# VHH binders against o75319: the designs that were tried, part 12

Target 1, 181 residues: o75319
Amino acid sequence: GNHIPERWKDYLPVGQRMPGTRFIAFKVPLQKSFEKKLAPEECFSPLDLFNKIREQNEELGLIIDLTYTQRYYKPEDLPETVPYLKIFTVGHQVPDDETIFKFKHAVNGFLKENKDNDKLIGVHCTHGLNRTGYLICRYLIDVEGVRPDDAIELFNRCRGHCLERQNYIEDLQNGPIRKNW

## First folded at step 1 (VHH)

Design b3e (framework vhh_6fv0_2)
Fold by ESMFold2-Fast, scan of step 1:
Structure b3e (fold): chain B 181 residues (1-181), chain A 119 residues (1-119)
Amino acid sequence: as target 1 above (181 residues)
Amino acid sequence: QVQLQESGGGLVQPGGSLRLSCAASGFTFSNYYMYWVRQAPEKGLEWVSTISSSGRSTYYKDSVKGRFTVSRDNAKNTLYLQMNSLKPEDAAQYYCAAKYPWGSYFDYRGQGTQVTVSS
């Protein structure tokens, strides 16, 4: 099946760069085969993603894909100059420590290799909200020392939608800092 | 340079089993997520399974859950896919893939291994 993800149309395609960071969050792009089920103004292909980022006067240097599937778009739909990292995550569940450490490692590696530019790390799950917001906020809290409520507020404001899953919010606010990285 | 070499394919009857292997070289295997993907004749590539770098987390395409098991041996730089209760729709060329954190696509090295399911 080539069905549109549930509630996908409810979310803005791309947020704004999170000031003071290299992060930008967005919902999953959908390849050309999905467009027959979408009005022109609802389309958000990989090409549309790069156009919207460019419209903000920004440039992607890495995409981290947190979806559990490959059916929405293929890495081959992305420019070869933009690295693509797949970290398979299940929705509804707080990502495990291995997933968190993999995300942190990828972010730090990108930042080390990109000290001479201002390229962004693009992060998405299906809606670009819960798993995406969790991992970005977890990075800011654990690595950058940002206060949990400040990280969540920054993400919510820049994404244009608030984190919805209470278990994710609770873990960010009161869960342990993951330092094995 | 990453190199991946698949093996273990063959012809089996419906309900049969096969164990696929993928030998990896040219990268620190234990640091990477590994994938099994397949392509049937005149069809696109489809994802089958993923295993985390440690082997603790595994993920499967819905149609293969309960029938396929992915595993890895980091000491031997080898990825495995145990396929049980094979169906005709599982017939395909099977490839293993590794993700470079800074790479822009899956890197399918080698010719894959062919799985045929026929009575």
Scores: ipSAE 0.000, ipTM 0.100, lowest interface PAE 18.0, mean pLDDT 84

Design b3f (framework vhh_6fv0_2)
Fold by ESMFold2-Fast, scan of step 1:
Structure b3f (fold): chain B 181 residues (1-181), chain A 118 residues (1-118)
Amino acid sequence: as target 1 above (181 residues)
Amino acid sequence: QVQLQESGGGLVQPGGSLRLSCAASGFTFSNYYMYWVRQAPEKGLEWVSTISSSGRSTYYKDSVKGRFTVSRDNAKNTLYLQMNSLKPEDAAQYYCARDYRGYSLDYRGQGTQVTVSS
């Protein structure tokens, strides 16, 4: 269906770039068919995403879509020059090692191919918060050696919303480093 | 035949105002996101603002927020840029442009020149 995701309106559409990284987080864009259910100021289409990124003087080089659905927008709604990667990630549970590995591999591949530019990796789930924040922080902790509390604080500040799921926060702070390469 | 024709540029003092217009023809104007972009002497092309096909969503370069307002009249196939509190750094050739797939422009007009000088 064309039902607006629960609490989707409660979240800022796009965060700011996380300084010292190539990450930017946002909530899921909604294709044109959803706009009949939204006030003008609530609309956040794929085109709106790119305009908001441009407003920040940033440019997307990759979108990683963590939603467990394809109903919100189609890859065809995105510019052809921006790669799109779907990683089906279930909500509520800490992402499994296979999901974490896929995310790390995609990020590392992008960074290797984009050493000569400053393009961003855009990451979203439905709200751009829990699954998104978990995987970004997990990458920073496991690959970049960032302290867990520093990674979480950086994400929260730049997203404009704090990670909500205690099991995700607990895993980031005290869980094992995932070495599934 | 897609055509975009800008007008309304001119010489203005710092702090002054200008209203730019862009007359569109040869396509269904109401189906397209539209841009205002500018190019100053010795500088590259710079994005200024975007307006959605319906006119309900607008976006701006940070340095022009609160000073510039983009609008459109779909019945008249016309795009507007109201520029207030103009600064010397706003001096440029201004172009209206049609959106191509959310990341670029496929057509732009010949432009209208904005000069800010005392």
Scores: ipSAE 0.000, ipTM 0.184, lowest interface PAE 15.5, mean pLDDT 86

Design b3g (framework vhh_6fv0_2)
Fold by ESMFold2-Fast, scan of step 1:
Structure b3g (fold): chain B 181 residues (1-181), chain A 118 residues (1-118)
Amino acid sequence: as target 1 above (181 residues)
Amino acid sequence: QVQLQESGGGLVQPGGSLRLSCAASGFTFSNYYMYWVRQAPEKGLEWVSTISSSGRSTYYKDSVKGRFTVSRDNAKNTLYLQMNSLKPEDAAQYYCAKGTYYFGSDYRGQGTQVTVSS
């Protein structure tokens, strides 16, 4: 249905741009059908997302949706000028290599196409925290050579919330580097 | 407009040292990871080093570890690469880069040439 995701209200809607990267993380936007269950200040629709990004003097060039559902909002709720990519990612488990490589391919493609601008890659799962943080940090570690603890600290600071799942943190710190493909 | 200007290259004998500089303008330098990359004739672009926005985290290609040191001066918007114990295989055009992966996909400067021969 239109039930608000568990703990969704506990998280900040949008983090800050991660300095030195094109990434910004946020929690899932909720379409109008959810607004009856929210106070005006709790609403975070697709429109609200773009307004909050503009308030930071930033611009989205790509949205990567990591949720394992399409019930929260439709791609049609987004401006046609902003590409939308769905990567169905199961929660709780560390993302598999296929998911990791698909994420890396999407990021690399965006960066090649957007050399002449500073547009951001917006990444979200349900809370914009565990799956989102894992894939962003995995990219920074494997592709950009960032030390795992530095990647995690940067994500946590910019998101305004710390990665919570210990299996995700353990994989980032001690897991193998995943080859691009 | 983003601008990157490399300098400090030249001809040096094996075992010698050079210090490369990169002057940055047109963006908030202190907010960006910076990279050194190089390209030898008839070879692809090769990542050499990365430095975090604060300068506290540094990363190096295995073959240059212990010989090269990357640093930055955020007050001067300048990136540096100190190269010691230079080897013939280090000869290349060196570029500084800003970007979101370590090859510097967003912008590169014109580069500075490093030649190592006796």
Scores: ipSAE 0.000, ipTM 0.136, lowest interface PAE 15.0, mean pLDDT 84

Design b3h (framework vhh_6fv0_2)
Fold by ESMFold2-Fast, scan of step 1:
Structure b3h (fold): chain B 181 residues (1-181), chain A 119 residues (1-119)
Amino acid sequence: as target 1 above (181 residues)
Amino acid sequence: QVQLQESGGGLVQPGGSLRLSCAASGFTFSNYYMYWVRQAPEKGLEWVSTISSSGRSTYYKDSVKGRFTVSRDNAKNTLYLQMNSLKPEDAAQYYCATHPYSRGAFDIRGQGTQVTVSS
């Protein structure tokens, strides 16, 4: 099936670039086969994603897909010019240290190779909120030294929606800093 | 189960070239960043190169930049490392990996392929 993810329509498709960072967050794009279940104004395909990024005068240099499924769209649905990284993350649970490390490594590698441009790292899970917000905030706290409340506020403001999962918020605010490589 | 099998290593003289291959199975290869990692005698694992899932973005350890080229063939589920102008310091067991696994360790699944550089 072409079942729309629960509450997917409740979220803005794409947030704003997070100032001072290379991050932009969005909800999962849905391939053309889902469009029969959507009004025209509700459609958010991979093409729509790139159109909305361009409307903000921004350019994607990397997409990190945190969903635990590949049914919503396929990498071949994305423009050839944009790298795609899949990190399978289970929803509802705080991502484990190995998942956090994979995310940090991907971000650090991108930044090293893109120091001479201003391209963005696009990050999404199903809603572009809980897993997405957790991993972006975890990076800002652990690597960039941002205060947890400041990281969360920045993400919430730029995404246009607040992190919802209390266990994620609790881990960000009071959990240990992961000093993994 | 993710399976990775490296090949193409051998003995070469300084300045020589080798092309390594990594045959992947058990996952959707085209969806994964791939890595080349090496371990020299009496040293830890060392990152060498990264290639994005599409093959369009590549990243290299500073000491190999300009000499090594990573590439991939998603239709054949194969990753490559073209190594030119080899130096004795490049001698190592070479592995491919899908992602960093834990705390700086790479998710190594195969036996690796040995590269020896000596005269």
Scores: ipSAE 0.000, ipTM 0.119, lowest interface PAE 17.4, mean pLDDT 85

Design b3i (framework vhh_6fv0_2)
Fold by ESMFold2-Fast, scan of step 1:
Structure b3i (fold): chain B 181 residues (1-181), chain A 118 residues (1-118)
Amino acid sequence: as target 1 above (181 residues)
Amino acid sequence: QVQLQESGGGLVQPGGSLRLSCAASGFTFSNYYMYWVRQAPEKGLEWVSTISSSGRSTYYKDSVKGRFTVSRDNAKNTLYLQMNSLKPEDAAQYYCAAYLKTGSYEYRGQGTQVTVSS
């Protein structure tokens, strides 16, 4: 349906680039059919996403969609020049090792193919917070060797919202490093 | 209908070689990154290799670097994995995989079995 996701309006559409990384996080864009339920200032379509990224003097090179649905927007609503990767991730549960592996290798592949540019990896779930923040922080901890508390603080500051799910935070701080390579 | 069909698995002695193939249909193969993943009994899926849509960029799991080579033939819609210097720990069911915009899902084939024993 055209029902706006619960609490979607409570979150900033797009965060800032996380300094020292190629990551930028945002909430799910909503296709035109949702606009009748939104005030003009609340609209955040795929087009609005790219306009907001451009306003920050940034450019997307990859979108990773972590939602467990395809109802919010269609991949074909995105520019053909920007690759789209769907990783179905259930909410509330810490992502499993297969999901973490898929995310890590997609990021590693993008970085190797984009060494000669400064394009960003855009990551979103429904709110661009819990699943998004978990996987970005998991990557920084496991691959880049960032301290868990530093990764979480960086994500929270740049997203403009704090990770909310205690099980995600606990896994990042005390869980095992996933060596999926 | 999206289909991925792996072949080329078999029994090989340690130090031997095998070449795996994956025939793809139902999508524009030349537009997508392709992946090789493997799974041994009672273990989770393990990433092995990635190749870009053009074939110019390749990536490997550390333990297979220098031994495995991924390649593709876009005219034939076929993905390959050349495996040299095979070790017992390489024994697994090997799958090719793709992440497709149209389906917004990961697609995997049924796999091909690789056994390494004397």
Scores: ipSAE 0.006, ipTM 0.166, lowest interface PAE 14.4, mean pLDDT 85

Design b3j (framework vhh_6fv0_2)
Fold by ESMFold2-Fast, scan of step 1:
Structure b3j (fold): chain B 181 residues (1-181), chain A 119 residues (1-119)
Amino acid sequence: as target 1 above (181 residues)
Amino acid sequence: QVQLQESGGGLVQPGGSLRLSCAASGFTFSNYYMYWVRQAPEKGLEWVSTISSSGRSTYYKDSVKGRFTVSRDNAKNTLYLQMNSLKPEDAAQYYCARSIYGGYPFDYRGQGTQVTVSS
């Protein structure tokens, strides 16, 4: 439906680029049909997303959509020059190894294809926080060798909101490294 | 035109082996990561393996790790999947694929080759 996701208005639309990485996190954009339920300052459409990224002097090269629904916006609402990847993830539970590996493959493939530019990988779930933060931090820990607490702090600071789900935080800090991407 | 053509599928008994090949044409094969994906009847597309453009990095689905080996010959524009200790759960249509996205969606996929595992 046209119902605004619960607590969606409580979160900043777009975070800052995570320094030293190609990642930027944001909450799910909402297509035009949702705008009747929003004040002008609350609107965050796909167009608004790209405008806010440009305002930061950044450019998106890939969007990874982690939501388990397609009702909020359509890939066709995005510029044709920006690839869109859907990875269906359920909320509340730590993503499984196959989902983690799929995310890592997408990131690695993008970085290989985009060695000659500085375009960003945009990652979102519904709020751009728990599933989004988990997968970005998991990548930084497993692939780039970042200490778990440093990865979490970097994400929290740049997103402007702290990871909320304790099971995600515990897996990042104490869980196994997923050895093969 | 970009083309991917799989071969090497067939019927094998549990514990048997098959070697799949994928002939690529119409693009600079050595510049791309390549993928093996499979689909069993009434199931979704499932990622199996990835190989880097140089062939030095390989990645596998947990359930096939230690049994399957992906490799490539850039001089021949050919991708391979060596499948050992085949299980009934491995029965599927196998596709080689290319992606500029690092996985699904794939911008090109072959016609597939059928792997059947039965006694």
Scores: ipSAE 0.000, ipTM 0.128, lowest interface PAE 15.8, mean pLDDT 85

Design b3k (framework vhh_6fv0_2)
Fold by ESMFold2-Fast, scan of step 1:
Structure b3k (fold): chain B 181 residues (1-181), chain A 119 residues (1-119)
Amino acid sequence: as target 1 above (181 residues)
Amino acid sequence: QVQLQESGGGLVQPGGSLRLSCAASGFTFSNYYMYWVRQAPEKGLEWVSTISSSGRSTYYKDSVKGRFTVSRDNAKNTLYLQMNSLKPEDAAQYYCAKLYSGYDRPDYRGQGTQVTVSS
């Protein structure tokens, strides 16, 4: 049913834009059917997401949804002006090369098409942390040549939470560069 | 409106311990993630630790894992950082922060408390 994801309330709804990039990370928004189980201050709907982004003087140009489910909200709950991309990503395991390639391709395409604006790429999984942080950091390391520890620190500071999964952290720090995009 | 006041810093020998405190006011403390960040002379701000609103989830910079413990008392609006086995590289001005999630947001940090580690 309409069960709140485990630990979802423990995470900040939206992080800050990652300086020098077009990325912003957040936890999964929950459609109105979940609000009966939430206090007013705990609500984080798709509308709340856009209000919080606006309050930071930022604008979303793309949402990349990394959850392995469609139960939390529907693309139709988002403004028509913001593209939505679903990349079904299994939790716990380091994302495979196909998933990494799809993410990189989506980011590169967005940046090419949005050279004349400063719109952000919003990335989320359930908590906006492990899968989200891994793929953003992987992009920064593999495509932008950022040092792994610098990418991880930048993500952690801007998200307001640190990557929790040690296998993800180890892959980012010591794993191979994935050169295909 | 938002006020953060750090305390508990001081001079300590390598291997020593200090407990930092941060008294928060002007916002609903129990609803926010809180952060410890530090800045050594001639260096940028460095993230050290994060604690969730409930206190159940804690996160640490790799170099401090096992040595530092962050905690909070929501009834007292106070954040803590227990620092054990202090190393010379831990010497810095330590700040608590609300919504410190970007390099350009020092306005949500307190004035800091100094930690000096000397032989």
Scores: ipSAE 0.000, ipTM 0.161, lowest interface PAE 14.0, mean pLDDT 84

Design b3l (framework vhh_6fv0_2)
Fold by ESMFold2-Fast, scan of step 1:
Structure b3l (fold): chain B 181 residues (1-181), chain A 119 residues (1-119)
Amino acid sequence: as target 1 above (181 residues)
Amino acid sequence: QVQLQESGGGLVQPGGSLRLSCAASGFTFSNYYMYWVRQAPEKGLEWVSTISSSGRSTYYKDSVKGRFTVSRDNAKNTLYLQMNSLKPEDAAQYYCAVGRYYTSWFDPRGQGTQVTVSS
């Protein structure tokens, strides 16, 4: 369907780069077919995404799409120069170990491939908040040794919105470290 | 439109070697991960190897590690798979595939190249 995701308009389109990392988080871009349901200032297409990141003097090197749907935009709507990875992730539940492994492996591979540049890993789900924030924070905690509360604070500040799902926050703060990358 | 053409397969004895090639066109080759996947009779597609867009990162199925080497020539839009110490279990139709990341390939579009291992 052409219906706008619930609460999608409530969230800032693109956060800021998370300092000390290659991550930037954003909400799902919506292809041109959704524009009839949006005011001009509410539009956030794949083109708008790249324009907003360029306005921050940043460059995307990878997009990781965590939505459980292909209806919002297609990989073909993105520049050919930017790799795209789809990790189908169900909302509301803490991502399983296979999903966490895929995410960590993708990030590690990108960083190894891009050690000589400063390109960003763009991560999004529908709102760019809960699944997105969980997986970014999980990576920072498990791989980079960041303290859970520090990872969460950094994500919240740079995204401009706080993680909402209590089960995600609880898993990040008190759950086991996943050593599966 | 993505076009992929595999070549280099053939009949070899166990312990033999083959080098497979994949000629790619219809997309900006240097911007995509490339994959080797294979299909034995009555089996599904099985992932064999991945190479990143620049060629700096390579990944292999456990059973082929140390025997197979994937490489690419972005100037020639060509993907390669060097296969050494071939085993009967490696006999399959080999396809190259294009994708966006590590194991997220699109379904193969080429005819593939047949690898047979028998004495």
Scores: ipSAE 0.000, ipTM 0.207, lowest interface PAE 12.9, mean pLDDT 87

Design b3m (framework vhh_6fv0_2)
Fold by ESMFold2-Fast, scan of step 1:
Structure b3m (fold): chain B 181 residues (1-181), chain A 119 residues (1-119)
Amino acid sequence: as target 1 above (181 residues)
Amino acid sequence: QVQLQESGGGLVQPGGSLRLSCAASGFTFSNYYMYWVRQAPEKGLEWVSTISSSGRSTYYKDSVKGRFTVSRDNAKNTLYLQMNSLKPEDAAQYYCATQYRLDYGMDVRGQGTQVTVSS
């Protein structure tokens, strides 16, 4: 595939670090085969991702890829020094408890291993918005005890785009705390 | 139509220096990130350096950091790579690109410029 994901161009490539956390969110990087349909200023390759994060004076220590596909880029396209974790997450539906557990476990493991540095956990889905925002907010609410509206506001502000999927927002605000870690 | 023309390559002894140039036309050069990539015989394309559209941000492959310096002159639509302390492993065909290249089969936009390091 050389076709660009629907609405991918509508979103900022990379958000800002979420203050008080180790999270940064971005849209999916696209390997070189996708560039045939992109203007140069629209390109956002794995290298472009790392360039933009360095421009913010930040450093990635982990990438969590929530897309339900491997067509956009390969782990081999990332720097050898940055761990990559794939959690296949279907769009549109609120992530299930198994997915939430995998995400929480990965984040907790990273934080324990990286207590002596300030490296970030980069999280993305296709647009870096709905699945990405849901799982980051779910972690902040369930593990860090952040109020749902505060978590959502923080994510929206730092990503530069508001969570769009109403079922995700409703689950975050009114759904049960997932205790399965 | 994007057109890129590399020059400045040649034969140099280990420890020597070369300055590569890339003349750009057919697009608004000052709006583009620019890349230097290289390909040694029997090897794939390897990223070397990136420079932001303004020239304010630069990035390098670890093995060339401190030895290579990328720069640009937006008024002249020209990209440069200053290569110091050249090593045998730096011998390659060098290409400039408006977009990073990660895989084989992508069209090369210029002929590149050959860098040979030998005594």
Scores: ipSAE 0.000, ipTM 0.108, lowest interface PAE 18.8, mean pLDDT 84

